# Designs tried in a protein design chat: VH-VL binders against Exosome complex component CSL4 homolog (exos-1). Part 10

Target 1, 208 residues: Exosome complex component CSL4 homolog (exos-1), of Caenorhabditis elegans (q9xxd2)
Amino acid sequence: MLAETLVAPGDKVLDAIGEYRMGKGLYEANRRIFASVAGFVNVYGFRDKSDNLVQVIEVRRSEDQLDNELLPFHGAIVTAKVMAVGLRFAKCDIISIGDKVYKKRFSALLPKKKLRPLEPELSEPFKNFVRPNDYILAKVCEDAEIKDKFVLSIAEDELGVVLCRGRFGEPMQKVDWNTVVSTRTGKTEPRKMAKVPQKCTLPTQSVA

## First folded at step 20 (VH-VL; from j3 with light chain E91D)

Design aa3
Fold by ESMFold2, look of step 20:
Formats: structure tokens, sequence, C-alpha cells
Structure aa3 (fold): chain C 208 residues (1-208), chain A 120 residues (1-120), chain B 107 residues (1-107)
């Protein structure tokens, strides 16, 4: 992501403003966007009172770095931890957006209806998809009824569980896209796995 | 103001059926769970089960599953707890309560209770 | 099902005393724990949710703490109107079980 890039005055930030609203520390010349100050590129979003996502791009001076946290926005791909599985929602904490780990956690809800595509009434139990302490790759989305929390979806095939451990802390290995197996006990558990190369073990790279 | 008003006390004999009610007002009835909680004489609270009146989705504690029926009539904003055949051990106070489900969840409003007495 | 165990089952204390009640879950429930007050002859009332968050309108003498399996509920200075039975309840997974209750009386 372009955020957190260090720029100097006169550096080109974008070839065109596109869908962003232009914020502080930028100027336009020849339809291109340049930094007007030295600092870090920051992208942040908010929902207006009509629930439209507005995204702003700016350059912040280095002393403003703590204010550069990009809020989760509609369409963003995030990594979240499942904290508990309730009746109509899994309760999640958003940990990161893309490869950037947040300094704080954002509360989010994963509705049962957002577990699969094209499933108006889901009959399968929630535990077949996610369980507490799973890490999931999810998309931030809008919901007609939920306005006070971030809402997540794992309906797309690319989204779902990316890391899970068994009850002994052991790695869980993917058997197929909806089943994992304990490397310790050999017992299987259902999950909705994200369709990416992955295993339910602690990788050497950051999982953010 | 949110209110849950329950039907009055009942005295029944073993084997009889019973349906007690919980009428909700002051909020969108179809947008919150309604739960039932039993309190046997001199005992603590027991979570019996819950219904989402918007789609009639239910969840029961295992000991009450197939022992009671939880239902709702959204046209009159009323939830129900039913027994097909009462036992003396069903003698208790029964509360309905609204369950707020979000990141944190809890019973935020309670009915006054319905005392059910089952004796020969 | 998650078993919630409260201690003590009952206690007597003087006005002004600090009162502490514990609640232990049979498994890790993070901070998904609520505390309710039930006065004699009345329906329960929510005091604390999320282990430590006070419900609006609840006096500040009430507090809660803990996470995982061990939780505490404290009345910093017992008042006469605090005579009640107090219940913990987990909201981590169904059935959302209650503790057996702790009856608090004034000596």
Amino acid sequence: as target 1 above (208 residues)
Amino acid sequence: EVQLVQSGAEVKKPGESLKISCKASGYSFTSYWIGWVRQMPGKGLEWMGIIYPGDSDTNYAGKFKDQVTISADKSISTAYLQWSSLKASDTAMYYCARFYENYYSYFDYWGQGTLVTVSS
Amino acid sequence: DIQMTQSPSSLSASVGDRVTITCRASQDISSYLNWYQQKPGKAPKLLIYAASSLQSGVPSRFSGSGSGTDFTFTISSLQPEDIATYYCQQDYETPYTFGQGTKVEIK
C-alpha cells in the first residue's frame, strides 16, 4: 500500500487523484499529485452520515506519525482474530489492513449471512466456518442493519481462515478448503479456509 | 421506554399444558432476541433458551430442548414459553428478557416474572 | 456447557465494607462475562458487562475485573440498598450460563 511512504516536497505521490479526496500536504500540477511538505503519505477514511466511504490521501509530517492510522474502510482486506462465536455474529478484532499491523484493535462483527456467497439462509452451524482464536482474512463491508461496528465478510473463496491451532496449541493442517486436521491427534475439524497457499502453523513471515 | 410485561401467575396440575406470554413494547421487536430464564424456588438463574422474533430462529439449552417451546408472534410483539405436559419440577419463576447481541452481549431489560406452580 | 462457579454462596457484611465475589469459568471465556443484581422479589438487573464495563446509571462503587477463567466483582463500600443476590453470566457461547449466585446481606 502507498501509505507510510516517505516523501519530500516535489515528489510525485499519484499520477491522478482518482477516487481519493485530496488532503493536506499535497498539490496538483499537470493533473498529477505532488507532496508539498516532507513527511509520510497517509490514507484515511470515514463514513459520512449517509454511510458513504470517503477516502482522503495526505502527507503528514513525521511528528504527526501517530495520527496516520488508516481506519478500516469498505472493501479493505483485513486480518482479524475471532474472539468469540455468538448467535448471529462472530465477534472479531481487526488486527491489520494489508501488510500494516494496527497499533489498536478495531471491534468487528462477522454476520452468519456473510460466511458464504449466495446463501440467504445459512443452515450449517457457525463452528463449521470459524472458531474462537482463528485468524481470518476478511473484507470490510457495509450492512443495512449494523452501523455501529465494522462488518466483515468471508463469503469470497479467497477469504476465510488463514491460521488456526488445535486445543493443544498444535498446528492444524489443511485437508481441503473446508477441513483441517490436527497434527497431534489426527482428528479433523471443519473450517472455511481462505483459498491461498497457507498452513495452520506459525510461519516465519509476519502474519500481521 | 422498553418494557416487557409477562402474563400472570399460573396454578396447574401435572400433565396439563401451559403457554405463558411476554409482551414487548418501546423498541423494534423483530430486531432483538428474547430469552427465557428459569428460577426454581430458592435457586439461581438458569438460561433456558432464546428466540429472534424477526425470523423465529431459536437456541435452547440442552436440558430444556424438547421440554419447552419458545415462540413469538411479531404482529403483537409477544414471545411465548410453552409446555405440552407440565411436571411438578416445572414449579418456578420464569422471566423473559431482551438480549442485546453485539460485540458484547447481555440481558438489558427483564419482564416482571411469571410464577408457575404445578401441584396435584 | 460452560460451568460458572461463584464464591462465596453467601456473605454478610457491614455497611461501608468492601465486598468481593469471585466467578470461575470452566474454560477460557476471554472477557465475555456479565454481572447481574437481583433484589428480593425483583427481576435481575445488569450491572457490569465485558467483565469490567459499568452499565449506564450503575453506581461507581460497583466494579468488575478479570479475564480468561477468573473474575471478580467488588462493591467498594457496601450500602443498605445493595442487599441482593449477585450472578455472573458468560456470553462467550450458548447456552449463556449463569453462576449459582451469591447472596449478600447486611449484618
Scores: ipSAE 0.746, ipTM 0.880, lowest interface PAE 1.0, mean pLDDT 86
Fold by ESMFold2, fold request of step 21:
Structure aa3 (fold): chain C 208 residues (1-208), chain A 120 residues (1-120), chain B 107 residues (1-107)
Amino acid sequence: as target 1 above (208 residues)
Amino acid sequence: EVQLVQSGAEVKKPGESLKISCKASGYSFTSYWIGWVRQMPGKGLEWMGIIYPGDSDTNYAGKFKDQVTISADKSISTAYLQWSSLKASDTAMYYCARFYENYYSYFDYWGQGTLVTVSS
Amino acid sequence: DIQMTQSPSSLSASVGDRVTITCRASQDISSYLNWYQQKPGKAPKLLIYAASSLQSGVPSRFSGSGSGTDFTFTISSLQPEDIATYYCQQDYETPYTFGQGTKVEIK
């Protein structure tokens, strides 16, 4: 029912934290990131004190779910899964609003015109931006034409793909803001990655 | 309410050009895709391609790309399928259909079909 | 391209029989599958979308199920007016391919 990546305590989640902030259910050992509890890997957006949208990676147990009392609202930052890519829309399921994971997903549409601030040219394929099974950070928005579904945007630089899998189900690693590479095959694919704003980092303390 | 009315049957020779039409009514023509589906005699349905009349965006199945042209004239709410040089293998029934694109997508209204016969 | 394979290619059944048609996709298409009915000499008609959702005005004897790669279409009690060819179609990715069809006849 929750995110697809199931982990057990001690499983390696990442080779390095990279541009994520470490959330609940994880620990770092020898620069690697491991699950500290059993659960599902999730990424969500968090506004820090400087109003930067930080990507938080966590492991969340299925019992930590929000009843569907709070609907997605205009302007909310949500985590969504791309279910299929159509002609003018990507078909998405809203998984969470901030750090609150829903018990039941909400259907949503991501219009091609909402992929970046300037509408892509007709010949520019949707697959250059998102693909099925990607997880995205998106903003819920109103749309004059679409009234029967939630509408998402990833036009802002901070929005876009935060976690994706290749054709074999393998993790993909970010090369740059427009490209990911398969950890299995070494082949690259285009994506619109969510950009991480500039941040100050603290020195890592050794856990000895 | 929603109607798709196709042009009449055609009998042609190989090498001739042809443009068949699909006139839409009862809905906002520029707000839905129109697709073309081929059915060869005694055979199944084949998705040929689709056009969004609002911006003329098209998508073709690979086997039909460069073999046909799909177009639309929004001033008369009409979509077209055309060949520059017909082959005998183009003999088939051709349907136009409105494509509803949302979270789930499908052909919800169909034209009556246009029979195209190409023979020497 | 995603290949859609239906079975059987044809069948004959008596009025009142339960009829089952299967459709297999060459890859996982979630629930993005439609079923159409084409009666002899007529244009196709949508019966089912989203693998299992019945289109408005379609009799309840028609049903669909499945997800992923394997899908089933069922007529719970075959009627004389159900003589037709039935097609599955995926709406997961372009080209939105059809199965080859299943012709249903009355004995």
Scores: ipSAE 0.763, ipTM 0.891, lowest interface PAE 1.0, mean pLDDT 87
Fold by OpenDDE, look of step 20:
Structure aa3 (fold): chain C 208 residues (1-208), chain A 120 residues (1-120), chain B 107 residues (1-107)
Amino acid sequence: as target 1 above (208 residues)
Amino acid sequence: EVQLVQSGAEVKKPGESLKISCKASGYSFTSYWIGWVRQMPGKGLEWMGIIYPGDSDTNYAGKFKDQVTISADKSISTAYLQWSSLKASDTAMYYCARFYENYYSYFDYWGQGTLVTVSS
Amino acid sequence: DIQMTQSPSSLSASVGDRVTITCRASQDISSYLNWYQQKPGKAPKLLIYAASSLQSGVPSRFSGSGSGTDFTFTISSLQPEDIATYYCQQDYETPYTFGQGTKVEIK
């Protein structure tokens, strides 16, 4: 059933608009319909001024405030897993907010560029901050240039890596806020470590 | 419509310099990466490097680092690949391609290719 | 660098046949894999991204599957216009390496 399906920005809702009228929270790209907001797919019908039956498809937030708070929202602190490190973005999956684990993983981008005028630009390579399979505390932020994914930031001192493993899958130990050390090899690696631990639920890590 | 139009075929001698171009149209030039891919005669595709015209950030594959220079002129929506001194081994087809970077990234639009022949 | 290995290097099949190409990554790349088609004398064309997502305008007979290290590209019913070399490419990390290609011919 399409209705009441939880979707996130960039999720495909329909292969084609079909007989639906596009409502709020959706956008069309390459004749496909995608969600522009996080929420639930809703379909409703009405009769227009010509007494024609019109069906509208939309994405809307829950009427339940608690439910809305359990979805990623701007300003929220979330736990995310770094899936890959690209050129301008680290590719992340949002897995939880606080101690609440999402049923769905939400795709997100962690940009190298600053999101705010006062935010420092991450001028160094991403590998100096995060690596694949790291778990991070990050803030959900607005980015006018990115409409199809959540955008994350770890610019604040309280945000950053909270769990990471070495190349052999061994635990890495924090040396300082910018460095971790392998418990197996004793070699150090750069990481932006979160300074303020927050309660979060992490899934069992699989060694890649 | 998104289009990448590359400069024409080149015939050069070893030791000569060369700069080929890729002109983009139909989209915001400064908002997408432009990559260069080499294809030697009868061989596969090789990722050479990439540039973000918005800030001229460049990345090279190790094999091509210091062997070529990738640049862009955003005023005319054109990317460049250049050699200071060509070798016979540089004989190949060179493609420019728009690189879409997101949660998933790919080359979605390609130029028609520029054939470079280097021979004595 | 991540090595991408395709199998087979070449194949010949009849019109209407199911064609399968495999791509193996030297390490886990999740679903960050693309497939391209290059017809003779032409530039490559994107067919599939994110391991299994069909690019707009691409015929439904093309499909992709897999995750981690092993990926599969399939043509459900080979057509004459499908004569080409097919390439996998990882977008997990730079350099964004290609497989060596699989040449598909019609018998």
Scores: ipSAE 0.864, ipTM 0.949, lowest interface PAE 0.5, mean pLDDT 91
Fold by ESMFold2, fold request of step 21:
Formats: sequence, structure tokens, C-alpha cells
Structure aa3 (fold): chain C 208 residues (1-208), chain A 120 residues (1-120), chain B 107 residues (1-107)
Amino acid sequence: as target 1 above (208 residues)
Amino acid sequence: EVQLVQSGAEVKKPGESLKISCKASGYSFTSYWIGWVRQMPGKGLEWMGIIYPGDSDTNYAGKFKDQVTISADKSISTAYLQWSSLKASDTAMYYCARFYENYYSYFDYWGQGTLVTVSS
Amino acid sequence: DIQMTQSPSSLSASVGDRVTITCRASQDISSYLNWYQQKPGKAPKLLIYAASSLQSGVPSRFSGSGSGTDFTFTISSLQPEDIATYYCQQDYETPYTFGQGTKVEIK
């Protein structure tokens, strides 16, 4: 897994910063976002002063990883990778808690009923929300007596997919909060995207 | 202990209907998937489809979709596999199996199999 | 659908021999792979899940390895009771397809 998430200095990470806040290990050139250090790409959630969940994208060196003594706890906002999508659960690895990336990933399950806030028994297929190799922001819901199992939720609007790529490794562009499109093929795929709260509805630009 | 007991062998003619059963015991029937696996004579295992008896949700392999019906009766802890019109090519051993779904998923308990023979 | 291809289709080996069976997936399935044993006239039995994890009660002579597309199942020292057909199965995405099977016999 680390080989697929690793970047070298000068590698392009994003075509545009989009709705992310730029974190460590990145720089912008020609409106594109590049790695400034060798490391792995990570997205984590940060609560700003207005209690909005801001998505921060970073490149983190392997030496910055957290020792695994701080376990995921109920209510924590974590970054997880979707490893496979089963019938009633998506199988996920928790890779970070906030801005702190774990050395050891934790196995987790994302239940179908935790995909949306309303009773999802009438919901669309699981694949319309998340797919393998997606990175998600999720909330840890329960600390069970079975200590090798964590339960995640993306039901809240600000939780959901934050990174995904198409079949050619290409970036996927958001069409709306439930649809992405491949930058290479033009084909759409459904997803539940993690929403970013609107801070300003009127663009500001300087006229030269 | 967990047991899956299937109905007995069937000898049928092409065009006839058939419903075979899988009686589950020793666990919460509504909390696990039950799947059906075909094994044609001298051939390997084929995943046909699966049902979650708790809500009757089903998932079929494409080649079996609309060819068979998988159902369950929660009141008697029984899953079913049905054909509306049998073909000679339906001659096979049919297994039901309990599917454990977690981070890793697998068939953990199997029925003894039901031999279905379809001949003129 | 993910195609699972086993090799060889059959083999004969002597008691005590090391036996190796391979399974190849048509796409990356990470480590979502199971191995089952089906003895003659019996239902299948799970031996290995997660590519390499032994099910409870399975002898340590059985092992599995691999990830991605290429997987290996090994019997370190073949025993007479190991006469069976062995199947791989992916649990990555539906339909959860099986390999064609590998029949193992004693010489």
C-alpha cells in the first residue's frame, strides 16, 4: 500500500487545490499542486474556529508517523482507506486520526446504514457511495469489546470521500456532491463526497 | 452448533419447477447471509448468489440472475433455491452455505448438498 | 466479474512431498482470498482466509501467501488425508468467484 501512496519531490499531486486547504509538504506552481518532499499523500479533517470541518491535504514523511499507542476512539474524525466493498460493510483501514498518521493501520467496517443520516434501507447500491481505493473522512462510532474491530460512519454531510482516482490513476473531478467524473474518459461515477461548508458565495478578484 | 440441512435429492424432467431448501439451526438465522453454490458433475464450484434473511436482500451472479430465485422464510429458518423451468444443464450438486461477512469474508458452514438431476 | 485461475488442474505427489498450488486473479484483489478443501463426496471446508490466515483447527502444514493478483497455497508435507480438490475464492467483490479447482492425489 505505501508504494501506491508515495510521492517524490516535484510529483504533481493535484491539478488544482479545489476545496482542500494546503498542508505540509506541498507547493503550488501554475495552479497545480506538487509534492515538496518525499512521502505519502494524506487528507485529514480540521475543525476551524467556526466549527467547520476543513479538509487539509498534505505530504507526510514516513518519519512523522504516530506511534500506535493512541487508538481510535468514539467520536474521533479519522482518515480511512476503503479496501473492499462487501455486501453490508465496506472494509476499511484507518490510517490517521486528525493530522497524526498511524504506523499500524486499524481494521474497520463501514456499515451500509452509516452511509447517510436517514434510514438507508431504501438506499441505492453501496457502490454509489464508496469504492475500493477511495480515501474517506469518517467518524468512529463505537468502541466494542472486540478490540480488533472499529465501526465508522460517513453519514454526516462533511464526511465521505476526499480522494479517489479512476482506472488509469487519473484524478476524478467532482460534478456534484454525489457524482465524480474521470479526467481521462469523461465517464461519471457516483460517490458520497465529503462536503466543504460554503464560507463565501461571492468571488473576490482584483481588476488590474 | 451451527448446522445447515438441505432437502433430499431430486430427479426432474426439463420444464418442471423445483424448490430446494436449506434449514439452518444453531445461530441467529437473520444475522448471516446464506449463499448457494453449484457444482456441475466433474466441475468446480460456482458462486450463484446470496440472501440476507434479515431483510431479504439478495445478490446474484450474472449468469444465474433471472434463472433462479433465492428466498428465505425467517419463521422456519429456511433458505430456498427455486427454478421456474428446469433445463438438463441444471443437473448438478447444489450447496447452501453460511457466509460470514466482516473485514474478511468466507463461507464458514456448509450444507451437505442437494443433488438435482434433470433428464428426459 | 473477477476470473480466478488455478494451476495446475491436477497433481499427484508422494506422502511427505511439498505441494504448491497457484491462483491468479484477473485484477488486484489485495489479500481478499480464501482457500477451501473439498474431500471426495463431501462439502467444501475453509482452510485459509485473508490469503495467509489459517482457520482454527487447520494443521500448520497448510499455508498461503500472496497479494494482488498472484497467490500460492502450500502443503509442506503431504499426508494421505489431504487427498482432495482445493479451491481458491476471492471475497473482494461480488460475485465471489472460485477458481477451477486443483485435484491432489497420492501416488
Scores: ipSAE 0.750, ipTM 0.887, lowest interface PAE 1.0, mean pLDDT 85

Design aa3
Fold by OpenDDE, fold request of step 21:
Structure aa3 (fold): chain C 208 residues (1-208), chain A 120 residues (1-120), chain B 107 residues (1-107)
Amino acid sequence: as target 1 above (208 residues)
Amino acid sequence: EVQLVQSGAEVKKPGESLKISCKASGYSFTSYWIGWVRQMPGKGLEWMGIIYPGDSDTNYAGKFKDQVTISADKSISTAYLQWSSLKASDTAMYYCARFYENYYSYFDYWGQGTLVTVSS
Amino acid sequence: DIQMTQSPSSLSASVGDRVTITCRASQDISSYLNWYQQKPGKAPKLLIYAASSLQSGVPSRFSGSGSGTDFTFTISSLQPEDIATYYCQQDYETPYTFGQGTKVEIK
């Protein structure tokens, strides 16, 4: 019943491991089995060294099988909405890839600190570069410590804020790659702006 | 099993210093936040502040900024809340709690509380 | 700071009754809201996170709903062991403020 089911990080795959052996792309929490990656559920069997039949359940991330319009994938550039800014993460909803809007929003985390040694550091405190209701271009990344959500990065110059509104809901205009200005008050605020504007399809309902 | 065990009840006088502790076990101490919550007698819960033991990053509510100090010793998986000079108004129950930060964040495990009584 | 306001401050109901508590945020906090139960003389316990998700091990008679600024906590059938004060708490932004609490008693 579970075979070929499309899953995203954090999706429950099984209520319990049962007779299965847990394969790749899964993790266990409170005796429940969840997907740690986006992909398809696969079940296969083999004989172990004791000639016992073992059933393995896994999530396969085959790019050939993954419908990119259904699920975000690692390395993809996506448009996300910043929902909130926490202590170590910004909380984001992935909305679209390019001009294609996903059928549903996917929960994601945007770390305030770099995830990898080669990832550039933000020049300013992260809390000043992204604010709630901002729309960002971000790369979908992998984090070994975060298994139940998509992880985003805006470390690249081409990534960052593409749309933001001020305190009063007014449009903010880009002054430079690190600064926006309120069209209402003229006050400037820091933002990490994406340097390569891409056409992003933003649902009209989400731009309120 | 995740556990937070707090130090025992304290009876102090105004002007005295105090440091109470919260010892964590059953999980990676450096991978979760520890928050402190005050509850004055017969009153509600007040978020005081929080620390990430992994790097000692701290955040305080404005009301408690410079009023208390939150710290942690990761070598013994213990978080601390301390006062340099107690006031009578500091009389309260103090809870430590593990804070899980994710897309949704919450306090999932709590200490038993430390009662602090400050009276002349 | 985001202010969280609960209603009512206290209530008394009979065993088996449906109990409803409301929590209002001073601004839109999406679904970043948690509910805690604190029994007399005990530490708080997480019941609901993400406005409507039941914490593991929590009885199904407890539920939460709402988004934006208005949230609701419900006990479908009040039990004697449910005597407690209930708190909402926002995890939208620091400081992560609590509501003032709702004391639930049995008639």
Scores: ipSAE 0.833, ipTM 0.956, lowest interface PAE 0.5, mean pLDDT 90
Fold by OpenDDE, fold request of step 21:
Structure aa3 (fold): chain C 208 residues (1-208), chain A 120 residues (1-120), chain B 107 residues (1-107)
Amino acid sequence: as target 1 above (208 residues)
Amino acid sequence: EVQLVQSGAEVKKPGESLKISCKASGYSFTSYWIGWVRQMPGKGLEWMGIIYPGDSDTNYAGKFKDQVTISADKSISTAYLQWSSLKASDTAMYYCARFYENYYSYFDYWGQGTLVTVSS
Amino acid sequence: DIQMTQSPSSLSASVGDRVTITCRASQDISSYLNWYQQKPGKAPKLLIYAASSLQSGVPSRFSGSGSGTDFTFTISSLQPEDIATYYCQQDYETPYTFGQGTKVEIK
């Protein structure tokens, strides 16, 4: 049953739209229907002006906080691992929310530049504000242009790198909120470090 | 339909300048990267560089940095690759390709290629 | 730069044969690997992305596997139209380097 199934951006909802009308939270690609938002699949029907039964399929956002344990939601603060750094995006895997580890990793994009005019511009030194194998605290955001992945932001001061490794996989130590140092080489590198008031505990899987 | 149409074959002499073009259609030109790939005769594919036409952000492979210039004119959905001074070693097929950047990134559409021959 | 090394550089097989090409990255690139097909005199074509995802419209006889540093491209049953050079390419970091290519011919 498609109904009440939790989906993440990029998840296939239907092989074809069929007799459904596409509602909100969905997009079509290659004749397949995918979720553009995190939520649950909802199907509802109504009678049109011609008294025809119309069925609409949509993805609704969950208002249940318990669902945050199942998938990331807009506005959630999550822990993510930076998998790679691309041209415009860092490629990240969302791992957990707080101390709760998700059952699966969710693919996400972390923009290197502001995607929206209202977003703060990261300073030039932070062109490489994250590196592969870094763990970050990030906010789940919505992006109209990115429909098939979660979008992350670390624009807020409390968000950013919480654990980082150097080129050789060595642990990096925080020098300040913008700088880390390699325990192996002694070289400093730029990082946007999260200003976390309290020690953030990472899941065990994230430390291994 | 997404299409990349490149300019025609070029025959040049060493020292001459050259600018070849890649005209894109069928999609939002400013929303995708355009990469350039070199293929020397009988050789493999070489990533040269890439441009984001939306803001003209450009990235080059080290080997090609300062050797070529990649640019774009978004008003006509065209990307360019240019040399200020060609060398014989620049003889190759040059491909433009649309680069889709996401969690996974790839070249999904390619131009037909532009053959550049540089000989004395 | 990340070096991508393919093996073999060339191979000849019979129609219907299983063909396997390997690609090794000089470092861990997770699953950020693509496979392209280039037929003689033609532009490359994307076949596989994300190491194992088949591009739309590509025949199912093509497949990819692997993660980290070692990747495999497979043609389950070689067809005459598969005569081409195949390239792996990493999208882990710039420059997005290609393997040297594997030329596939039919006996």
Scores: ipSAE 0.874, ipTM 0.956, lowest interface PAE 0.5, mean pLDDT 91

